VHH binders against Uncharacterized exonuclease domain-containing protein At3g15140. Designs and how they scored, part 40

Target 1, 337 residues: Uncharacterized exonuclease domain-containing protein At3g15140, of Arabidopsis thaliana (Mouse-ear cress) (q8w566)
Amino acid sequence: MASAFSAFRVSLSRISPFRDTRFSYPATLALAHTKRIMCNSSHSVSPSPSPSDFSSSSSSSSSSPSTFSLMETSENARWRPMCLYYTHGKCTKMDDPAHLEIFNHDCSKELRVAAADLERKKSQEFNFFLVIDLEGKVEILEFPILIVDAKTMEVVDLFHRFVRPTKMSEQAINKYIEGKYGELGVDRVWHDTAIPFKQVVEEFEVWLAEHDLWDKDTDWGLNDAAFVTCGNWDIKTKIPEQCVVSNINLPPYFMEWINLKDVYLNFYGREARGMVSMMRQCGIKLMGSHHLGIDDTKNITRVVQRMLSEGAVLKLTARRSKSNMRNVEFLFKNRIK
Short names: E, the ipSAE of ESMFold2; O, the ipSAE of OpenDDE; V2, 0.75 times the mean of E and O plus 0.25 times the DockQ between their complexes.

## First folded at step 15 (VHH; framework vhh_6qgx_2)

Design o07 (from n08 with A33S S54E D112E; at its last look DockQ between E and O 0.32; V2 from the best seeds 0.00; counts 0 for: pae O 3.2 > 2)
Fold by OpenDDE, look of step 15:
Structure o07 (fold): chain B 337 residues (1-337), chain A 124 residues (1-124)
Amino acid sequence: as target 1 above (337 residues)
Amino acid sequence: QVQLVESGGGLVQAGGSLRLSCAASGFTFSDYSMAWFRRAPGKEREFVAAISREGGETFYTDSVKGRFTISRDHAKNTVSLQMNSLRPEDTAVYYCAAEWQGKWTGEPSEFEYWGQGTRVTVSA
């Protein structure tokens, strides 16, 4: 009994080529007539009066040049958005003056510390803080980190990557990116620079090693450094979830972190449920684009700098169990739940 | 003052539909993920649905998947829950909630602002 496999000929309907309607925008040449106003040169000659002899007593007053200390006018350097191509090592316009005028290529300039801010600063348990604020609900979309020197409170460097989802459809990605980064005008740079999370981790580990913050030959966490988060979600939940999606092991340097909310609660004796709340309570102005991870990381860093300047000590607030990395021990009794 | 005001609750027969609405005021609506929770009689408050800050992502508890649709209108500062194919087990007070960071797992404690709730009763 020969089963007749009926070959359904899917008729390839010819999608007709949409016609190139050349919209000829008319070049209205507005000839601005430069009226030459001839300002007349009137001559008046007025006269010569006479030579009186006043005796030049040359008192050589040695006016010591007052060293006008050029008070470097702290030019309140107008805030400029960070060049996101630069943060990815892909800026090709470092020789373009117009580009350099529009965009910032030095995040440390935005996060300056005054000498007075160091007066009440206490010694820290770590030499460096890695401030992190991940973006992306389903998968990570952005991986921004700033290094803060715990002694100087200055920003040492940044690591910034846009992250391309690996399980989402291209259509879903494009729609989500248009809604999130399109509104911020940074969707193009996201598309140009976004890489898989696995590659982000590889590049991040190279960067950590370059700063002597981590050694792959050591099964240990960060070297004399700690992650600082705004909440537990980034490191507690999102990083492990993304590692599963990306089919990689959880990196060993994500075993412990500092939740700034818990530190804030214990230091000030008041709750702040997020970055904006902390900034408002501290009288810190939010700078940059909210929900752009690199800008939010900078804003969190401003809160860290403020807390340090007021004498806060940043301690570990959470640690994963060595026996079960899914179990997290919270180290603070008083914490935001 | 921050306000979330729910509306659209009522009595409906099983298999019927309702549309809940929540009007937000007193905060920057676009900065917050929005969610719906519900509390049935004698039960704890449970997550129902959420929508991302940008509106590009939606999340649902398993029991409402394919029946409920969350949406938001940034121009009106509103979040809505279209509820179709309602069941007696959907009977609850429904609450609108807001979360600032977009970093939540559906736990009530993660949400900053709450409405007073609107009652939904589904008769057999």
Scores: ipSAE 0.027, ipTM 0.505, lowest interface PAE 3.2, mean pLDDT 87
Fold by ESMFold2, look of step 15:
Structure o07 (fold): chain B 337 residues (1-337), chain A 124 residues (1-124)
Amino acid sequence: as target 1 above (337 residues)
Amino acid sequence: QVQLVESGGGLVQAGGSLRLSCAASGFTFSDYSMAWFRRAPGKEREFVAAISREGGETFYTDSVKGRFTISRDHAKNTVSLQMNSLRPEDTAVYYCAAEWQGKWTGEPSEFEYWGQGTRVTVSA
């Protein structure tokens, strides 16, 4: 355990925001939309920012072409960047052919499933998997989730938000966002769309309810679904630390999860210690803007789909104790150490 | 093909200094946060220090703050640990490790690539 992170862990242990897990978050969304199924799905009811601002910043010849080249470990001449206003449900150009030639609006593009992929698939204990890969070091900066149908392996929908820190100075935020996202061409979208973590959780809970995955009457976990992470950090450590920073209770759906690395180890009998290693061992090409959370989440989903197609059964690997939510029980004896 | 190779370990008197180096190859160095861990005899690996992908931010375990300095050199694909004012309790095998994305974790299970380690012994 790293003492360099002691301040965050001590704050979590000395404050009792976890004494009441029945906490219900206020809904900020006036109306729930019907569930959206794959490709061109909306995931926000808020007024959309102008796509012309994103198009202008992304279409800059000095910015866009050079940043895409730096993002790839292998060149993909037909690769198009995901429209990040679309992933937030704010794109006003979803049916504009000129815009669509520049930006990808198909959330399942690298994630399509062929009929042959289902031949060896085993039944799962969950109806859905929610693949999550958080981004941010001090506070969360990006909250991306893909929902995968466990029977068909198809991507059902996505939930994607940029998160605005509340404890960092404006100068520190600007430097970090420029360094993190400036070469990717996404810093403008981040500044236009980022909202505080508390609001992200409120919007996420509306989205979960729209998919019947959770509601305020759900005591523990998700309804017939499980989170899938690459490693334990996202849900074990970062979510509780962010909840303390944001002065909210730990949401009850974050009490258990599947660490894909542990399932991978037990299914293949070989160790892969991260996303890149799992993909390399499976012969899956890294695609998208590396270190952009939604693209990493898509790449992790491609590993999930490969493992399912080969007969893996994804089971919970970790669970918090109800009496002390800092304590995590690891359910696999053989796990990545 | 991926390799992290530590060097610079050895025997040193308490109060002395050592500089560890880790040479990285077979992967894109600038995509990874880098860290040093150590394993004392009979104990599990523990976090010592980390440096961000971009090189601008560093983190240290409390017991080494002010005594150890982590740095990285993107031109040479190396990460270094300058260890000053060494104490007998710093005796351990020191490991270089790489972590994708900079998730700011000190948990060994979250690190993708590891070196074989270099022994540091601090005599009284």
Scores: ipSAE 0.589, ipTM 0.837, lowest interface PAE 1.8, mean pLDDT 78
ESMFold2 (binder alone), look of step 15: mean pLDDT 85; pTM 0.869

Design o08 (from n08 with A33D S54E; at its last look DockQ between E and O 0.01; V2 from the best seeds 0.00; counts 0 for: pae O 16.0 > 2, placed apart)
Fold by ESMFold2, look of step 15:
Structure o08 (fold): chain B 337 residues (1-337), chain A 124 residues (1-124)
Amino acid sequence: as target 1 above (337 residues)
Amino acid sequence: QVQLVESGGGLVQAGGSLRLSCAASGFTFSDYDMAWFRRAPGKEREFVAAISREGGETFYTDSVKGRFTISRDHAKNTVSLQMNSLRPEDTAVYYCAAEWQGKWTGEPSEFDYWGQGTRVTVSA
């Protein structure tokens, strides 16, 4: 059980080039860009406002019979993978029944909250938690974030981007993407959608502002919200490394975070060294047939929801020094080393 | 019950070779990235080498690059470290470790499962 503040360098070994044109799908799908993906399973409908000068009411309700009764099923359907074009705001087949039968377009499906789950919940010092789990050993390849409402524990929205490296050769990228995503069939989506990290940050900042979580006038951290990650590496180490590679300043919202492993240790009085260990110890089934950052982010969110439902209070565990942003202060004395 | 069992350690002369092996059980081997770490006397564990869950990607710390080769065998649920051109500074206890999909950091705190270690001693 060693912990180190040492810089870690992972060298890629030279690997034989692997190119397989069998996985090159035609680009006949129309891609649409949107600022927001609706993931909220909790339906909040504003009633029609009535002007105070007029009193009118109608008891009439129009119930149109559905000619397509797929929603009659009370049983949970078999698990469907998320549509990864949808998670990027680029799906153009939202009205295609064949497509919807294969792919899930509800990011909150495995993340629903029952009323009983709120009985032991304690108040939190943040209104929202942003659960993040970056992918990519050399450069970031996937940037997934789920917003969780800290009061209701429900998923609010998802920001998900595949990230295109700028310092890896095309041959290295192709081999890495085939190895990481090819078995899952995700490599085509990655190639179709991946954008440079600088652009991901620009789009992320628009998305944060849309949710009132941060804007360019925000000094430090997020507005009434905190990042939650499984371990320190993503925000402590990987984000600064990627910012140098991408020639951008370290964004101010990455100056503090919650390491779920440290909260877990202090709440349950036992160590869990990774997401799988936390899920096993809590009796939470691992969901997803993919080895994807979005699936890991959803599974980490299920741990967050379980811990909140059992009365955990999620507090900041780490912050950067204002005088040297690469210097990190750990706020919990009892922490994973 | 998860087990990682290392073997193949021992005493070897500088310039010699050893092959370490790690047998894995109690989890779905193909879902995990595998790594070797080492701990020299009085030092913290340090990353040595890693191999992706699919087996096609490998990573090495600079001091072992070109001398050590990591490999995995899905049929036998094993990961191996071929160690050539050994030096006295390679003397350490070597640990096998497993990390669930999607993240490879080289930080010991990020690995889910660990073996008990096998000792390698390289004499001058």
Scores: ipSAE 0.124, ipTM 0.581, lowest interface PAE 5.8, mean pLDDT 77
Fold by OpenDDE, look of step 15:
Structure o08 (fold): chain B 337 residues (1-337), chain A 124 residues (1-124)
Amino acid sequence: as target 1 above (337 residues)
Amino acid sequence: QVQLVESGGGLVQAGGSLRLSCAASGFTFSDYDMAWFRRAPGKEREFVAAISREGGETFYTDSVKGRFTISRDHAKNTVSLQMNSLRPEDTAVYYCAAEWQGKWTGEPSEFDYWGQGTRVTVSA
């Protein structure tokens, strides 16, 4: 009985090449007229009044040298890029003054909190926030975390790793890295430091344990801490996908998170589509290189600090189901979709 | 972890009384309006009562007005429903719910957190 395998010929319909309509935007030559306003020179000579003799009494007042307390001018410390070798524990130039002048080795200095910022701060449900902003479309390329103390709003520490893709070809990786991090001048440090995601998770778990934020002997989430994301994608989608690619289980501390966009919406009553939108609406200056994960994490942290200083309470916005980790419950009625 | 745990349900005769309690944990209780809902067999979940986050305002469905009293204890993170003059039509699973924004109309979809419920059965 010859089973006739019917070969379904999927007809490759020819998608027609859309035409390059060259919209010639006209170069309107606005001739800015240079009006020469001749400010006139008028001379007036007014006169010489006389030399009156006032006498010389020499009282030698011993002016005690007022110790000008050098008010340490809070030198508006010029923003310096973070030493990315330092964030990976691989900086060998900590004794080079020129290197120390060019690069920052302390992210907390960029994210200082003024005493006035604490006046309206409310108590939080968590003692620590782990601000995260992942980079990488296909696979994760960068894994940056900042710890924020919920009481002081200060940055406690950072974890930063470049991540080497494991399924992408080397040629594809090199091309992508050149396009992303090459433009930022950090492609070399990426190549020198990038490690597989599995190893990133291992090192991250050690770091979490060192900060008492997670215990591997517990199947539980973070200890009195929560992830803060700019959107749901990082923890909801990208981390689970990367875990599959890397052939590891989803870490238990990624079961719940705070989407800052949802908190922002509910706190301010206005929508923000992303980090730049939130920063613009809050009048916060973007610092560093956009799309460098560590700099974006710092910028998100600035938004967190601003919201906290204005009395926001950062609550969990999403939680994975225990029965099915692919299912996410959103905890806020009003949320960014 | 957010938890709402209802208690105090049971079997009671018509005209009897029950006091339901809901213990809240894992969220800032003072930031939430609290409510009670119920679901009778074969019916949809319906609003019963709510109390404002400050405790100053209470709301009731018409069928329970004058019989039920909602209250909250901020020190204990609890909300309670005193149910007096119970009727067979009050038979339902009673659910505790929390709402953050203070913007609700009594629609179940407006509430952010829910308990598992406690069963109340009123015999004729």
Scores: ipSAE 0.000, ipTM 0.238, lowest interface PAE 16.0, mean pLDDT 87
ESMFold2 (binder alone), look of step 15: mean pLDDT 85; pTM 0.871

## First folded at step 16 (VHH; framework vhh_6qgx_2)

Design p01 (from o02 with D112E; at its last look DockQ between E and O 0.45; V2 from the best seeds 0.00; counts 0 for: pae O 2.9 > 2)
Fold by OpenDDE, look of step 16:
Structure p01 (fold): chain B 337 residues (1-337), chain A 124 residues (1-124)
Amino acid sequence: as target 1 above (337 residues)
Amino acid sequence: QVQLVESGGGLVQAGGSLRLSCAASGFTFSDYSMAWFRRAPGKEREFVAAISRSGGETFYTDSVKGRFTISRDHAKNTVSLQMNSLRPEDTAVYYCAAEWQGKWTGEPSEFEYWGQGTRVTVSA
């Protein structure tokens, strides 16, 4: 019994071409008349008043103890979260007072350096430190970097990108992002801004060039700068792995770095195996959201600033072999193992 | 003060089972991935198992796959290792460890906090 599968011919109805209404926007040439306000600086020569007789009345001014009103310097500027759209160059609320009340657009304000912090600072081998703290266990999810001026200890700028995985399924990505960034209330921003790692590298290289930190035409390392990491994982392991996933070559500026843990160990003579341990031992308050890469990068930067202010010299702790980029030489004898 | 306290170690015959427990205190337990390591006599410390912050992901060294199960209890701030079908080669001091950043490949240096360990001896 041959069951006749009836071929339903779905009739493709011809959707009619909607008309090109040419809205002719009128070019109103508003000739802004630049009125030259001639500020007439009338030099009124006010006359020299006469030397009247200062009679010496010895009034015993009871020096009321000037209550040094400790101006509570409004140092209690309420910590505000960083606008993540701003860090991505996508903030549309730059002039919204309500937005600017809630969010911070200036990370340098959070990482101020007092003049006293410079008194014990030593000369550094590098002019700039690029503090990095990557997020993402399988693929990179966040690529945050802060530039620290090694002379002033001030934060110069930041680079921040959310990174969209390329090998994970959309469902797996959504689930992972919900679990990680959903808890922080930043999952929407991640979805709105996340780009493939290849594109992150491209934008990062433009940013490096804008800061004179790297030149793509030389194919060399950073110019008078070094990466600072909290551990070896970020640059030693995660960057190369992600480059393979993204089918790109390892960028030449990831050949050497400073592991802050190793510097910390040698400077203080004590082990700190993570950011939180370093901060705790240094009496530095952790600020921001845990496991948000940009906030963790800021916290690592606080440790860098503290160490510099106490006279630490940040030296390279690891270098890749030129003959085999998989081989890493550790430059510190005493290191976290 | 941060503490990881292991328990449940002991002597067991080959083919037997043990359940190790680690009680965590002095830190936000939910912010950390938890792991078990072991050190056999004359050997280096090696990765055994890990569990993600949420508990949704688990990782095992190949030699213990199908025999060991790592779990965590957020309400009790504990991580456990159920060890079944124990072998003489599983004889070691077992250590509980915590990692905050989620940035680990199973290297001991990646883990911030450590317990004192509990001894497991498997008799042939």
Scores: ipSAE 0.112, ipTM 0.609, lowest interface PAE 2.9, mean pLDDT 87
Fold by ESMFold2, look of step 16:
Structure p01 (fold): chain B 337 residues (1-337), chain A 124 residues (1-124)
Amino acid sequence: as target 1 above (337 residues)
Amino acid sequence: QVQLVESGGGLVQAGGSLRLSCAASGFTFSDYSMAWFRRAPGKEREFVAAISRSGGETFYTDSVKGRFTISRDHAKNTVSLQMNSLRPEDTAVYYCAAEWQGKWTGEPSEFEYWGQGTRVTVSA
């Protein structure tokens, strides 16, 4: 079991764990750069017919046509990719009809919630879920987070940054970015916007504070909120490794998380080992196949919304030990192995 | 629906070679990173090699570097593992696996699709 992790560690050891002080960033500037609110006034709970529903069931065996409307009736055959300059606050073409025809500027577009979807929903232990799906093999290259209101299931906001590696050679960066993002022109947006991980964390913490999800007085985790991931790797392993590379302390809000695959297994009583499997089993069509972290984060959010609408309760699945942050306790006995 | 079917296993003497193949169906092959894992008798599955969606990048566990080569063929929807200079320690059931994000995790729990495996036995 440890041999694959050992091989991965050896690969990461080729990136020197040295410090590069040139990426320091003042806190005041971080506050100024993160005060953009997305998705407000552009989304709503859509009216629905008053259908009859099996609301009296308490077990996880619920399967009814009432959840059908969440995904299939809200889908538009003319899908538009999200404008990635807009998600970084850098779109200069918001008044250009040709641009708006091609690109979506509403982070909740494919994530709308109908009133009927709330009929079977149960109370949650958290007020908000932060859905995250990191991209990057050596260093993180993309850092996308969607806030979902646990009571309404609506998308509240998006934090999205491309991340510039500091320990890879420029030749390695250019090759990887061309290969990963070159299709549909995303490599250009990446080069125009990417910032070092330390700066991303600084801007993320300002954004969290603006939403009352975390501040420096918060002790361990998020304020009445939890991260949701598809798998453990992103928060369990990748974040700590990136923090070492970037010479920053592991932020306290990354000490616990929800692995959606483990909740899925326990709620439905069936295994789905990844995002696509969960979506296929739920009859949710895959949206945006550019292999962008933001698209994957949206698709994972659609699974979250489906599970909530069917009565799932999302609980923490993993947490770190306060005395040794390398020790992770798995809170579900029945989990994806 | 989704299937990964391994072939090419067998018995070989130490120092010999084998080529494993994995045929993929039921998903868009070019959207997935592919990997080989192995399970030796009495051991857990361990990572062997991975290849990116495009085929442009590969990764190997240290014990097989320079001896094993992973490749993929988009026209045939196959991934292959050329295994040279085989050692008795390479004796295992070899599994083909697929994952969407290309994160190179090396952890079996992060891989979405799995084959049933093909046995490789390397005699001393």
Scores: ipSAE 0.534, ipTM 0.821, lowest interface PAE 2.2, mean pLDDT 80
ESMFold2 (binder alone), look of step 16: mean pLDDT 86; pTM 0.877

Design p02 (from o02 with A50L D112E; at its last look DockQ between E and O 0.02; V2 from the best seeds 0.00; counts 0 for: pae O 8.6 > 2, placed apart)
Fold by ESMFold2, look of step 16:
Structure p02 (fold): chain B 337 residues (1-337), chain A 124 residues (1-124)
Amino acid sequence: as target 1 above (337 residues)
Amino acid sequence: QVQLVESGGGLVQAGGSLRLSCAASGFTFSDYSMAWFRRAPGKEREFVALISRSGGETFYTDSVKGRFTISRDHAKNTVSLQMNSLRPEDTAVYYCAAEWQGKWTGEPSEFEYWGQGTRVTVSA
């Protein structure tokens, strides 16, 4: 399919923080150089709190605490959208207190780990988990990765890129992006920052090497780390399809992965067929609900952290054959089908 | 509780038409892509049709293109499958399914919610 989607807005169940004028992203006039992002801003000076833009002044509600996750930080915690220029390392307003009050610049904000969360944790076969959740129908539009330290469960870093299709006309792209991101206020960030998939892979490989997770001499998979996905499709199917479109070879680090749904099934003895189901069954509140890939990746990470804190051991669930990379071996007998 | 409830199945002669409907509840309907799958006797579930969250994009398996039309109604939280020019090989249990990720996979393992199915029988 090369045609653009219709620019029909999707009805939202509640006011989106991106549609509120208080959450506008910065213009492209001032772009920072690409810069590595360090999560877990422990011991760094945080901006002072100010009046919340997320609170309703006339809100009255009945309690319903049974739906809340134990991973909630406090009753006062307020979700703020990530600054999506910052996630690419291009935010020029990190020193602006007004900007920091509106936009989150700490990729670990909703992903904090308390000491008590480590009490039941078991040793893992990997040092790191790379949580990934791709967005895009025809071609990938968003490529987000969170690194989780398998020992501490803390978020180590984020790699996030918007991806520019190479097989669509500019008019088709503009319409598609307006339809997908326009109501979110993200369309401007996408236009300012999106790069072709080949360049995303090049930048990703630099980032992996900087974390010692992979280099050109690594034969297969990642160095003492594994990708974690919600389902098989992203790495099993979408990555190879995108590589063909982008005229690049399938990277060797995409030869094996962990489908979190299969681990979940075997650890809890119950089926959850998607991210929302896993979160609901675990009592974890969904954050950032408009299918922005980085928000989905953070939500999947909250499930990973919950499972680790309860004693799950995350093991590879799938790998490709070296003789035929389209042939996938599933390593769990009991898996989501 | 999440529910997908199919209706509209039945017995029909070859060349006839049926309209399947799927009522959704217990989740935010507009956040999900919706699909129809079918299972013929002795076969695994196979993809039939999918409609995007917004309703602006549809996909069909080759054997039903031009004969089946998927649609959704956000006001009623329903997805429908208009099935025209039915053939005996369309005989199956038809399932409604929902997918959060918007990945458009066509793979049953990637769909989060499923209905119980409605039987369609097409007589020669």
Scores: ipSAE 0.596, ipTM 0.844, lowest interface PAE 1.9, mean pLDDT 80
Fold by OpenDDE, look of step 16:
Order: C-alpha cells, then structure tokens, then sequence
Structure p02 (fold): chain B 337 residues (1-337), chain A 124 residues (1-124)
C-alpha cells in the first residue's frame, strides 16, 4: 500500500516592491563668513635698563656629586608583537590607544642601531639591502621584506603580504594554514589578508617604485639595492616556481641576490646552517615567532646589522644567467651547499 | 565607550555549577575573539577559555577541559562560560576579554579590552 505523500505546493506570495520615496534633502549652502580677524602687531620697544653692581661674593661651590641619574634607558620597552593588519595596510585601529599599547606599528623601533655600531662599518657596494624570508612549502604563503639602509644600518620600511595559494584546494589551504599559522595564532589574519601571488608582485612593484628601488619601464634590476636571503632557495627556487604556478614572468629584479649564509661563512670563517645558528653564534636574541616570515625577516635583519657593524661587506653571491634564467652562477668559491 | 560587564559569579559548593556571562558594548563584537581569564588569590592571571569570532573554534586550559564550556551570542553581544563540576581550585575572579588580531596564544597582553571581573568562590 504505497502511501501517496501529497506535495504541499507552498504558494510563494509576491511581496510587492515598496516605493522609492526620494527624500530630497535640501542642500542648505551655509556660506560661513571667514571673518579675517586682523590681529594688530603692536611694536612696543620697551627700554634698556642699567648696568649695576659687582658684588664679589665667593660662594664656595660645594660640588654636589652629580647624581648620574641613571637614565633608565627605556631599553625595557616590553617587546610588542607587530600588528599584522598594519603591515598589510589594513589596520582600522590606528587611533585606538588600547590597540597601540598592545601592538607595534613601527618595525624600526625593534631594529635600532647604536652610534657605536657604525664605528667599524665599511662602505657597501649597495645603498640598500632588501632582506627577504619567504614562507610556504608548496606555494608561497608569506612575502616579507625589510629595507636596510647600508649607510645607517637602519630599517627604512617593510613590505609584508600573506599569499593565498592558487593551485591548492580550499580544504588543503585551510588545513595547511591551520597547521602553520594556527599554531602561531595568526591564521585569522592570514585568511583576512592573503592575496594571490600575482597581486603580491603587483603591489610589491608599486612599493619598489615608491622607494626608487625599481622602475617598471626600464625592466632592469634593482636600483642600487640587493636582495639578502638566508639561503639560496627563496630566490633561486621558490620565486621561479611560484611564478610558473601563478602564470607570471619571473620579475627582472630577482636575477641576483646575496645569500647571507655565504657571506657569513666567508666573513667569520665558520659555517651557519640557518638563521637560528647565525643568531646563536653571534649572541643575538631571537625575537618574535619562528616561522612567521616577518619575524624571521626581522631576525635575519639583526644578523645583517651585526655583520655590518663588525665590518662585513655584503656582496652578490649568486646571479642568474642572462641566456638561461634557470642557470645560477655562484660567485663565492667558498659557499654553503 | 567600550565596556565588558561580567555577571553570574557567586558562592557555590564543590561539584556545583555556575554560568558566567559577559555583556559587550561600545565595539563591533563580531570582530573580536572572546576569552575568559581568571585570577586566584596570590596567583597570576591565567587563561581559561577562548572562542573565535565566528564561534566555530574554542580553546580551553587543561584544568577546565570537559568541565567548562565557552559560548557566544552575537545577537546579544554576550559571551558565556558554563562551569560544571566546580572545584575549590576554581575559586578566582573571572575576567572577560576581547582580542582583535586573532592571535590565540592565551597571553593576557594580547587582549585589547577587559571586564572588571566577577568573583567565583567554590567551597569545599
């Protein structure tokens, strides 16, 4: 006995389109009369009074011991995490005191240079160093760069973007981000800010042009600047691979770079396998979250500043062949392999 | 003005239950992760629980797992903490806090807004 389930046709009643009442708000042109208050400049010259008396009183200057007020060097400024929305130009709390108390909006404050650090600094071939440390195993997930002035060793600016993979499934992306940035508690910021690598390159080129570091119309390399990496993989391998994935040409400014590991090896005569090893050997405290690209870039920058302060000269360590961009010439005989 | 107002604290016997509530105002509630912290007498403030912006993720300190449940109501701009199987060691002032950046380390210094707290006392 096949019970006939009666299909109740719920009649979707057409709710009528309510009317366009054009409230014509009247444009009252209040002509605010700019009264020019003529503040009168009165001159009064008042006079020169007189020269008088000499009295010699020999007050014994008790040399009160100059209490060297230990200026508590504000060195104990509590490290604050960088606002990642700020680094992306998306911070909506620029005027919120509570936010500004918790987060840092000034990367240069974390990477201060003392006058003493300049005493042994040598002249550099480049005026600027672009320190880079990319994140992402399959596709790039983070694109952080700091500009270091080679003369002052100061950080001039930063470029920071989270990068959204374009070939990975949404599920794979979410899982990967949860594992990487979820552990750091910044997965939300990644989801809110991540853009395709093609767009990252476009925004980066605008940023380079704003700093006079590259001109799109010339299709040349960086202007009086060089990339500084912690290893060859970022620029040698990862950037070209991502360009293929993103269906873009390799930008011309990625043709040569400075591998800090090779410079380190030749300057100190000792091998460092990575950033943490260099920092440890140099007695530099690691700051921030390891494997957060912007924090690692800052830490690499600290190593750069240390090396410069000790008299290192940062030279190109690798260059792509003009005939075949896949071929890389290594310029240092003694290098990390 | 930003306000977080805790309520629901009180005296309860061991094994009992309480439900804390925090009413948020003066900011866009949906843009913040919400958390509960507590400070016991003579101890530092410690993380208790967090709920994500959407409410889809929750985190707990180990000592309260399985006993406490954090929830939020977007329509009412409230975050709640259901506390079951209360113990004398749960005695503390409980604070509601809001976090914007999505950094869920449980570090108090990462939370932008704080309530005044509500006292929970669990008797033996």
Amino acid sequence: as target 1 above (337 residues)
Amino acid sequence: QVQLVESGGGLVQAGGSLRLSCAASGFTFSDYSMAWFRRAPGKEREFVALISRSGGETFYTDSVKGRFTISRDHAKNTVSLQMNSLRPEDTAVYYCAAEWQGKWTGEPSEFEYWGQGTRVTVSA
Scores: ipSAE 0.013, ipTM 0.288, lowest interface PAE 8.6, mean pLDDT 86
ESMFold2 (binder alone), look of step 16: mean pLDDT 86; pTM 0.883

